# Designs tried in a protein design chat: VHH binders against p49116. Part 241

Target 1, 238 residues: p49116
Amino acid sequence: EGPLLSDTHVTFKLTMPSPMPEYLNVHYICESASRLLFLSMHWARSIPAFQALGQDCNTSLVRACWNELFTLGLAQCAQVMSLSTILAAIVNHLQNSIQEDKLSGDRIKQVMEHIWKLQEFCNSMAKLDIDGYEYAYLKAIVLFSPDHPGLTSTSQIEKFQEKAQMELQDYVQKTYSEDTYRLARILVRLPALRLMSSNITEELFFTGLIGNVSIDSIIPYILKMETAEYNGQITGAS
Key: E = the ipSAE of ESMFold2; O = the ipSAE of OpenDDE; V2 = 0.75 times the mean of E and O plus 0.25 times the DockQ between their complexes.

## First folded at step 17 (VHH)

Design ha24 (framework vhh_7n9e_1; at its last look DockQ between E and O 0.87; V2 from the best seeds 0.00; counts 0 for: pae E 3.0 > 2)
Fold by OpenDDE, look of step 17:
Structure ha24 (fold): chain B 238 residues (1-238), chain A 119 residues (1-119)
Amino acid sequence: as target 1 above (238 residues)
Amino acid sequence: DVQLVESGGGLVQAGGSLRLSCAASGFRFEDYGMYWGRQAPGKGREWVSGISSDSSYTAYASSVEGRFTISRDNAKNTLYLQMNNLKPEDTALYYCATYEYSGSPEDYWGQGTQVTVSS
């Protein structure tokens, strides 16, 4: 078998909606998030190893890890997205909801903590100066996680994950030979992803666009959507 | 229209071998991953094996790993499944399917070919 990832999988270019409004409204935020989500899922399906798994398994994997992939994408695309500005806008919108007494105190706390965790994670990744290759391998490790409940073919998934880990190790050793502990520093960031609520992420970034429809329910459709169709839909929605 | 036509099934004794073929048409075969599934009587559909578009990666269900080999010939738009050391529990209707992404939520699969393994 060849490498799990190629140079083509390292490229991860997010195109933001244009023009950027002076005031970031819910629509702009949701559109931006949707583009990132689609990019992340289509990145996954471009991996040969992913293609080799059954359709049901593919869907289950993405359903299990979309929040983690999305969050890694946010970290990777933080500058292009102006993530800090987006998060500030989200907080402002939440403040309006608070003023209208639409949220309980406990819910407000949960949401604000989530935003804080998200920001801290992205900041930590920036501080580590994670490069495109490392992001790609981290996403692959997250994608091919065999420990999610309800998965089939876990043995095969584990093999792919191990391969991703090995390739990451090799890359880091080669590229950052002077930093003996870089791999460890990078991998220890992964647990933070699983502490983040997919439900809250969905609420913050997608509710304004998809309404009551869950990301979980649309994942099969996204995975089967052609890139051209997606691009047309996104541009039409803007 | 996407068409998938399976062949190569039959009756074989335990320990025997079969080679299945799937002829594909109606889409760019070389651009998409393919897979084999099977359905035994009274059971649901089961994924058996998959292969990437460029054949660089293959995957197998644990129940068939080491016995089955998936391959493809993109020039012939054909998917293959070499089945060795067949067991009675491998008895099923085998079908090929595509990971063709057309915006449709459903997969494309053929009518299947019957594989019967006698003890």
Scores: ipSAE 0.827, ipTM 0.921, lowest interface PAE 0.5, mean pLDDT 91
Fold by ESMFold2, look of step 17:
Structure ha24 (fold): chain B 238 residues (1-238), chain A 119 residues (1-119)
Amino acid sequence: as target 1 above (238 residues)
Amino acid sequence: DVQLVESGGGLVQAGGSLRLSCAASGFRFEDYGMYWGRQAPGKGREWVSGISSDSSYTAYASSVEGRFTISRDNAKNTLYLQMNNLKPEDTALYYCATYEYSGSPEDYWGQGTQVTVSS
């Protein structure tokens, strides 16, 4: 077998809806987030090791990790997205939801803590200047997580995760040989992803897009989406 | 229209070997991952082995790893499963399936080929 990822899996180009509105409304935020989600799902299904695991395993893996992949995507594309501006707009829309009596006080606290953790994660990744190869391997490590309950092929998933970890290690040591602790600094950021809530991500970024269904419920359909439709969703073109 | 036709099943003694084939048509075989599943009497379908579109990656259920080998010939639109050191618990209907991106959440399946392993 060859390397787990090829150069085609390093390319991760997000384009934003155009024109950017003067005031960032829910539609712009949902469209921007949707493009990132579909780009992330297209990325995952293009990996040969992922293709080899079977539909049920694919669905289970993505259901377990889509929020982590999305969050890594937010960090990777934070500059292109103007993520700080989007998060500020989300906070404003949250304040409007409080005024309309749509959220409880406990939920507001949970949501604000989530936003803070997301900002901290993205800032820490920016400070390390994580490159495209590193992001690709981090996403692969998150995708091939053997720890989730109900998975079949756990041994094979573990092998693929170990291969992603080995390839990341080789890349970092070769490319950043002057920084002996870079790999360790990168890997200690990953546990924070497991604590982020997919439910809150849906509320922040996907309100109105899905209606009253969760991203979890549509993942089998997204993974089987025709490539032409995927490209339309990623770029907004039709 | 997608068609998958399995062949190569039969009755074999424990410790023996069989090679299954899956002839594919109605789609661009070389663009999609493929896999084998099996269904023993009274059980649900079990994923057995899968292979990426370009054969660069293969995966196996723990119960068959080291004994079964998946392969494909994209020029002939054919998927294979070499089964060695067969055990009675391998007795099942064996199906091939594709990850065609058709917009349907269900994979396409053949009718299957029976493999029976005697003691």
Scores: ipSAE 0.438, ipTM 0.789, lowest interface PAE 3.0, mean pLDDT 86
ESMFold2 (binder alone), look of step 17: mean pLDDT 83; pTM 0.843

Design ha25 (framework vhh_7n9e_1; at its last look DockQ between E and O 0.80; V2 from the best seeds 0.00; counts 0 for: pae E 2.5 > 2)
Fold by OpenDDE, look of step 17:
Structure ha25 (fold): chain B 238 residues (1-238), chain A 119 residues (1-119)
Amino acid sequence: as target 1 above (238 residues)
Amino acid sequence: DVQLVESGGGLVQAGGSLRLSCAASGFRFSEYGMYWGRQAPGKGREWVSGISGDSSYTAYASSVEGRFTISRDNAKNTLYLQMNNLKPEDTALYYCATYEYSGSPEDYWGQGTQVTVSS
């Protein structure tokens, strides 16, 4: 059996909408996020092991971990996305909502804490200087998580996760041989992903485009779309 | 149009073997993962086994692991399922399935082939 991931799975290039507006509006943010989401799902779809699990399992896995994959994508593409600027814009929009008394105090706190967690996570990943291979393997580990409720074939999923973990370990050992604790340092970041609310992420990054439609409901369609088709839908160039 | 035609089912005694085939047409077969599912009487559809487009990875349900082997011949646009050591609980309508990424979110599966395992 070959490796779970190949060099082709290491490439993760996000193309931002063009042109960038002077003021980061909700549409720009949502479109950027949508592109990242699609890229993440397409990445998963490109993994042979993922293909082997069947559509139902694939859909279930992605539904369970899309927020985590998306967040890892944010961290990985933080520079290209100007994530700090995007988050600042989101906060500014939120502040406007606060001033208009559209949110409860508890909700405001919840959303602000979520944004803080996102920032901290991405900053922590940047500090660790996570490379493309490590991101790919971390995504695979997150993707092939057998501990989500409602999953079938958990034994097989676990095997793939173990494969991802082993390959990550081998890579880190080979590439960062002098840093004996690097693997541990990067793996301990994963729990932070589970603390983030998918609902809040959806609200912050996607509400402007999808309205009342949930990410959960569109995942099956995204997984079955070609890149050109997706781009056409979001840009209106179909 | 995507077409999937299953064959190879039948009646077999417990401990016996069968080999199912699925002839595929209407899409770029080698570019897509394929999988076998089954539906037993009174039960819902169950995933049995899957294989990647390039055959580099296979997956099995726990209930069939070690007994069933999935394979494919991309040159013949054919999916296979070798079923060994069959059990009565394996009795079901077996179907092959795929999904197209060319713009349709629809799933495709055949009419299925009946596998009956007697005790």
Scores: ipSAE 0.738, ipTM 0.888, lowest interface PAE 0.6, mean pLDDT 90
Fold by ESMFold2, look of step 17:
Structure ha25 (fold): chain B 238 residues (1-238), chain A 119 residues (1-119)
Amino acid sequence: as target 1 above (238 residues)
Amino acid sequence: DVQLVESGGGLVQAGGSLRLSCAASGFRFSEYGMYWGRQAPGKGREWVSGISGDSSYTAYASSVEGRFTISRDNAKNTLYLQMNNLKPEDTALYYCATYEYSGSPEDYWGQGTQVTVSS
């Protein structure tokens, strides 16, 4: 069979809502995050190996990994998103929640630890200067993870993950031939993604659009959207 | 108005072969992945095999790997399943499905074609 990913899967262009407000607000943050989520889902379903697995398997895989894909997308697009500024705005809003007794001290600790983990992850990826090909393969490795509970086609998923790992290895060795340990340095960052909480990601980035509907519950609908509808969601236009 | 029509089922002896077909209409066939599923009496639906829109990737359930081959002819809007070395455990209603991006949350399914494998 051919390569798992092609150049069309490397292109990952996030367009931010315009104009950028002088002071970031929950609407801008939520619109920005929604564009990234829909871009990430469109990316996943465009992969031929993903298409071959059928809808039930596709839904199960994305439910298991959407937060990891989203977090990789945040790291990849951190500069264009001004992610550090977005996270600072979120921290400021947390102070208001304490003053109004809207969140417990335990919850605020959990949220602040998550923000710190996210900042650490994004900084480590920036320090490694991860390129677009590397991000695409890392996202594929995360997508085709066979060890999530509830999966029924784990042998096929494992084969696709191994192919993603092999292609990443080949790419890094050819492109960064003088840097013997680059692959190892990249791969040791992946376990941190499994520790990111979907619940907290929803609270940080999606409060203004989702209300009480979880992203897990809408995954089947997102995966079945027409391409024109995706384009509207990715750009915020309808 | 997606439509999927399976054919090619029947009664066959263990060890025999059948080729199933699925005629597709109402969507741009080559742009979507397709798959076969089956449902045996008293069992839930089981995914059997899938293929990408451009045929570049195929996938198989472990129970049929090495015996079944999925293929498609995009010029004829037709999906195929070649089934070799059939076993009584392969007895089921076989249906094709498409990953059609219509805004509906569920896949479209055919009515199915019965495969019965004796002794």
Scores: ipSAE 0.463, ipTM 0.789, lowest interface PAE 2.5, mean pLDDT 86
ESMFold2 (binder alone), look of step 17: mean pLDDT 82; pTM 0.835

Design ha26 (framework vhh_7n9e_1; at its last look DockQ between E and O 0.69; V2 from the best seeds 0.00; counts 0 for: pae E 9.6 > 2)
Fold by OpenDDE, look of step 17:
Structure ha26 (fold): chain B 238 residues (1-238), chain A 119 residues (1-119)
Amino acid sequence: as target 1 above (238 residues)
Amino acid sequence: DVQLVESGGGLVQAGGSLRLSCAASGFRFEDYGMYWGRQAPGKGREWVSGISGDSSYIAYASSVEGRFTISRDNAKNTLYLQMNNLKPEDTALYYCATYEYSGSPEDYWGQGTQVTVSS
């Protein structure tokens, strides 16, 4: 049995929509987010271990962790995405909604706290200077999480997660041998992902594009799409 | 068009063995993971075992681990399931399946082969 991840799984290149608008509109934000989501799911399906679990289990895993994968992707691609600018734009749009009295005070608080958590998480990851290998392994650990409700074959999933964890440990030990506690510092960031609401993430990044369709409902389709087909759907290009 | 044809099922006594085969066509077999599923009477579809395109990774359901062995021959476009120490609870219609990344939301599976394990 070979390694869970190879060098091919380390590459995670997000292509932003072009051209960038002068003003970051909802469409641009949603398209950017959609591309990241697709990239994340495509990354998952490229893992041999993931392929071995079967379609139903694969779909279930992605449904369970898409928000976490997406968030890790945001952190990893923060520079390319100009994430701070995107988040600022989202906040501005939210401010407009507030002024129009379209949201309850409690909902506003929830959404603002969510944005803050996203910012803090991404900043913390940047501060740790997480590299591409570490991101790949973290995504694998998140993907192969056996503790989500409704999953089957949890024993096998757990084995793959352990494999990911072991490989991360070996990599960190090898690459950052002088930083004895780096692994621990990295892993303790994962709980923050579980505190983030998938519903709020969906609302902030995807509602403008997919409307009333849930990410959960489209995951099976995304997983089966070719890259060219996906691009055609979101850009209108065949 | 993707085609999957299962064979090798039958009636066997508890403790017996069967070897299932799945002949695949209509896609690049080696590029895709394959898996076996089963459906017992009155029950839903259950994943049994899966194997990556290059056979580098294999997975089993807990209920069959240690008893079943999945394998594939990419040169023959064939998926196999060796089933040993069969139990009555293994009685089901066994099907092989794949998913092609061609934009189709549908899974591809065959008509299945019946496996019946008597007490």
Scores: ipSAE 0.265, ipTM 0.671, lowest interface PAE 1.5, mean pLDDT 89
Fold by ESMFold2, look of step 17:
Structure ha26 (fold): chain B 238 residues (1-238), chain A 119 residues (1-119)
Amino acid sequence: as target 1 above (238 residues)
Amino acid sequence: DVQLVESGGGLVQAGGSLRLSCAASGFRFEDYGMYWGRQAPGKGREWVSGISGDSSYIAYASSVEGRFTISRDNAKNTLYLQMNNLKPEDTALYYCATYEYSGSPEDYWGQGTQVTVSS
């Protein structure tokens, strides 16, 4: 009966580790990425439709889509994060891994192509000037994707995704009434998210802070965290 | 400190009705989604129905849709499951749960209430 998202679900404020160092390092990058991950998970579990699906379904959905949510978060927060500078620093650290003979030539190509696709995605979203409401609906569309393998309750998930799509359509038509093709331009960007590798994202953004444990394995624990602990992880406070 | 206590189970004939209750304490009930699950003998746990904190979103497993109704009373910190047109396959231990607190996954559900539906 109610809207899928309310104005409270539009707020998405990333706080960067402070102060910003003159020379970005692996720990700054990993802390920044971790804050974004925790902010994204907190956002997802605040959605009433997500709450209604139950714990096992919630875990399965987030395991399937966390990289897509994270990538949308990177695009949304690209300026606050100075993402282009972070990506340049990651490339420099990748070059050091090559010097230490830790990466094969095929892996290097995969990683560089991933970084290029990520930059292209973020630039395209910035050129469209995607607003916070549009990002919230795009994240909901990605979160409630019924076509991932192994999901239960897929009919209910599909209904929630259709509702997110309808609410995005209504918002865009009302807010950007003179831009007839805006919705189509926005939606055409979504397939690129499915092509981004969660394993490469983990390698680039998360190995320094969370060790070698995959994000997939910690998602059940992140989703069960109490709100006060989330706020500590999002802001870096203990 | 989270506690969930189920009640209202029992023996009923097929076609009958029961209403289950779940009394919650130790957290701000209205801020969190809740769900009912069940476990039949020799089977794994099955999600039955869920409801958001403000009741704006409700979901049902296809096996119970149209027969079961989930609701909550946030003033009384109580979750309900109205079960109508019960069938023998509904026989199970029914439990309520929430997923919004840290700790072991098993710390956040109740002990359950038995529902037995005779043919």
Scores: ipSAE 0.007, ipTM 0.471, lowest interface PAE 9.6, mean pLDDT 83
ESMFold2 (binder alone), look of step 17: mean pLDDT 84; pTM 0.852

Design ha27 (framework vhh_7n9e_1; at its last look DockQ between E and O 0.71; V2 from the best seeds 0.00; counts 0 for: pae E 6.3 > 2)
Fold by OpenDDE, look of step 17:
Structure ha27 (fold): chain B 238 residues (1-238), chain A 119 residues (1-119)
Amino acid sequence: as target 1 above (238 residues)
Amino acid sequence: DVQLVESGGGLVQAGGSLRLSCAASGFRFEDYGMYWGRQAPGKGREWVSGISGDSSYTAYASSVEGRFTISRDNAKNTLYLQMNNLKPEDTALYYCATEWGSDYPEDYWGQGTQVTVSS
């Protein structure tokens, strides 16, 4: 069989909403995030191995790892998104809520720590200068994780993950032959993704757009949605 | 309209073989992954095997891996499942299925073909 990923899977181009407002409002942030989420989900759909696992398994995988994929996407698209500015805006909005005593002290701490983790993760990835291929493979490794509860076909998922890992290893050896420990440095960043709360991510990036609907509940719909249809909905052009 | 028609089921003894076929119509067959599922008596639907649109990747449930082989002929809009070394626990109504369009939450599957494996 062929490689798990091809050059087509390396491309990960996020288009930001236009025009950018003078002040980053909740709507802009949520729309930007939704576009990234959509891009991430449909990236997964474009992988033949993912297609082979069936709808139920695919949905389960994405439900389990959407936060990780989203976070990797944030890191990868940090410059295009002006992520630092977005996060600053989120913090500012949060501060307003704090002033209004809408959040408990513990919740405030939790949310602020989450934002810090996001920033640190993205900064660490930037520092490592992760390229598009490496991001693609990392996303694949995250996507085909067999260790989430409730998954079926875990043996097959594991095989795909191993293939992703092997291809990443080969790529790193070939591309960065003088950096013997690059693979290890890259892979050691993955655990940080598991420490991030999907609930907090959802609250920070999506609450203004999806309201009371959870990301978990809309994932099946996103996975079945055609790219052209989504683009039409966002741009208003069909 | 999407239509899936399964065939090839029957009664076989344990250790025997069957080859299932699924004729698909009403959508661009090659653009979508295809799947086989089964439903045994008194049990829910179980995913058996899947294949990517371009046939570059296949996947199997652990219970059938090494015994079943999924394939497709996009020119004929047909999905196949070669089942070898059949076991009584493989007895079920076998469905072929696909995702088509953006309709949610509906899936598309055929009426199924009965596979019965006697001990």
Scores: ipSAE 0.800, ipTM 0.912, lowest interface PAE 0.5, mean pLDDT 91
Fold by ESMFold2, look of step 17:
Structure ha27 (fold): chain B 238 residues (1-238), chain A 119 residues (1-119)
Amino acid sequence: as target 1 above (238 residues)
Amino acid sequence: DVQLVESGGGLVQAGGSLRLSCAASGFRFEDYGMYWGRQAPGKGREWVSGISGDSSYTAYASSVEGRFTISRDNAKNTLYLQMNNLKPEDTALYYCATEWGSDYPEDYWGQGTQVTVSS
């Protein structure tokens, strides 16, 4: 077997909707988030190890980890997407919802805590100056997580996760040879991803999609899309 | 448009070998992962082995690992399964499938080729 990831899996270019409105509205936020989601799922589908696991296993893995992949994508693309500005706009929209008495006090608390956790996570990743290779391996580690409920073929998934971990270790040791603690600092960020709520992520970023349909329910259809249609969704052309 | 045609099945004694083939057409074969599944009498379908589009990765069910080898020839649009040290519990209808790449509502499977392993 060759390496788990190649240079093509390190490339992760997010293109934002154009033109950027003077005031960020829910449509701009949802389109931006949708592009990141499709880019993240396209990335996962392009991995040869993922391709070898079979369709049912692939769907189960992505359903289990899509929010973690999305959150890593937010951190990686925070500057390109002006994430701090997007979050500020979301907070403003939430303040309006509070004034209109449309959300319960417990829900508002949950949402604000989630935003704070997301900001802290992205800030910690920026302080570490996580590079594209490191992000790619972190995404692979969360993608090939055998511990999610309901998974089959866990022995093969474990082997691929171990390979991702070893390749990250080798990369960090070679590239950051004088920073003995870098790998440990990177890996301790991962548990925070499991604390991110997919329901709240949907509310914050996918208002245009959150009628009666969840991201979990559309994942099989996204994974079956042809490459040309996939690229159209990433750019917003289709 | 998508067609998958399996061949190479038959009757074989335990400990023997068979090589299955799957001829593929109607899509860009090299762009997609492929896999073999099987269905024994009275049981549901079981994933057996998969291979990435470029052959760089393979995966196996624990029941066949070490005995079966998946491979592909992208120039001939053909998927293979070499089955060694066959056991009676390997008796099943074997079918090939593509992982993705269809506009159709159903996943693509071949009709299958019967493998029967006698004691």
Scores: ipSAE 0.167, ipTM 0.639, lowest interface PAE 6.3, mean pLDDT 84
ESMFold2 (binder alone), look of step 17: mean pLDDT 85; pTM 0.852

Design ha28 (framework vhh_7n9e_1; at its last look DockQ between E and O 0.78; V2 from the best seeds 0.00; counts 0 for: pae E 4.5 > 2)
Fold by OpenDDE, look of step 17:
Structure ha28 (fold): chain B 238 residues (1-238), chain A 119 residues (1-119)
Amino acid sequence: as target 1 above (238 residues)
Amino acid sequence: DVQLVESGGGLVQAGGSLRLSCAASGFRFEDYGMYWGRQAPGKGREWVSGISGDSSYTAYASSVEGRFTISRDNAKNTLYLQMNNLKPEDTALYYCATQELGYDSPDYWGQGTQVTVSS
């Protein structure tokens, strides 16, 4: 059996909307996020092992982990996205909402903590200087997580996750042979992803574009959508 | 139009073997993952096995792992399922399906082929 991931799965190039506005409006943020989401989903779709699991299982897996994949994508594409600027813009928008008394104190705290967790996670990944291979393997480990409720074929999913883990281990050992604890350092970052609310992520990055439609509900369509179709929709909506 | 036509089902005794085939047309077969599903009487559809477009990866439900083997011949646009050591609980209508189609495309599966395993 061949490797779970190939060099083609290492490439993760996000194209930002153009032109960039002077002021990062909600539309720009949402479109950027949507592109990242699409890229992340289609990255998963490009994995042969993922293809082998069938449409139902694939959909279930992505529904379960889209927030984690998206967050890893944010970290990986932080520079290209100017993530710090985006987050600052989001905070500013939130501040306006606060001033208008549109949010409860508890909700404000919850959202601000979420933004903080996102920032901290992305900063931590940057400090670790995670490379493209490591990101790919981490995404695979997150994608093929058998511990989500409602999943079928968990044994098969687990095997693929183990494969991803082993390949990551081999890569780190080979590439960073002098850093014996690098693997452990990068793996211990994964739990932070589980602490992040998908609902809040959805609200912060997608509400302005998809309205009342949930990411969960559109995932099956994204997975079926061709790149050309997606591009056509984006250009048409702009 | 996408067409999937299953064949090879039948009546077999427990411990016996069958080989199912699925003839595909109407799309670029090699570009898509394929899978087998089954539906037993009174039960919902169940995923059985899947294979990537390039055949580099296969997957199996726990209930059939070690007994069933999925394969494909892209030159013939045909999907296969070798079923060995069949059990009565394997009795079902077996169907093949595509994994990925365009945004506006429905999910495609064949009419299925009946597999009946007697005790």
Scores: ipSAE 0.820, ipTM 0.917, lowest interface PAE 0.5, mean pLDDT 91
Fold by ESMFold2, look of step 17:
Structure ha28 (fold): chain B 238 residues (1-238), chain A 119 residues (1-119)
Amino acid sequence: as target 1 above (238 residues)
Amino acid sequence: DVQLVESGGGLVQAGGSLRLSCAASGFRFEDYGMYWGRQAPGKGREWVSGISGDSSYTAYASSVEGRFTISRDNAKNTLYLQMNNLKPEDTALYYCATQELGYDSPDYWGQGTQVTVSS
């Protein structure tokens, strides 16, 4: 088989809602996050290896890994999104919820710890100067994880993950030949992704979008949407 | 109007071969992944094999790996399944399906072609 990813899979262009409001609010944060989620899901859909696995497997993979893909997307797009400003706005919102007695102290502690972990992850990726090719391969490694529910395709999924790992290794060695330990430094950052809570990500970024419905319940719907249809349904016609 | 029409089924002895075809129309065939599925008598549908739009990747259910080969000819809008070393357990109605085509599109399936493998 050919390469798992081509140059077209490296392109990851997030477009923020327009216009930027004077004060960040739940709607802007939720729309920004929804665009990133959509971009991430449709990136996955565009991969030939993903296409070959079939609809049931596709849905299962994305349900299991959407939070890790989303977190990689946050790190990759942190500057475009002004992520540090968004996280500060979320912290302020949480403080208002305490004043109004709407959240328990235990929950606030969990959420603040998650925000800290997310910021630390994004900072570590920025300090390593992870490029677009490296992000694409990391996303593929996360997407093709054989460690979660799948039925008849686990061996093929593992094969695709190994191919993504090999292509990352080849890319890093060729592109960063003077930095012998770059691949190892990249890999040390990955465990943090498995520690991110999808429940808390939903609360931080998707509270105003879906009420009581989890992201994993809407993933089949998102995978069927085209970019133009999604933008027209949520913000306006393209 | 999207149509998928399977052909090539029939009666064959165990160990034999068949080649199934699926003629597709009503959409840009080359842009979408395609799948074969089957439904044995009294059973639910089972995914058998899939292929990417550009044919660069294929995948198979473990029960058919090594015996079946999926392919496509995008110039003819046709999907194929080469089935070798057939077993009685392969007896089923075989149908082709597309990956999701768009927001309001229903899931598209052919009516199927019967494959019967005698013991």
Scores: ipSAE 0.274, ipTM 0.707, lowest interface PAE 4.5, mean pLDDT 83
ESMFold2 (binder alone), look of step 17: mean pLDDT 85; pTM 0.857

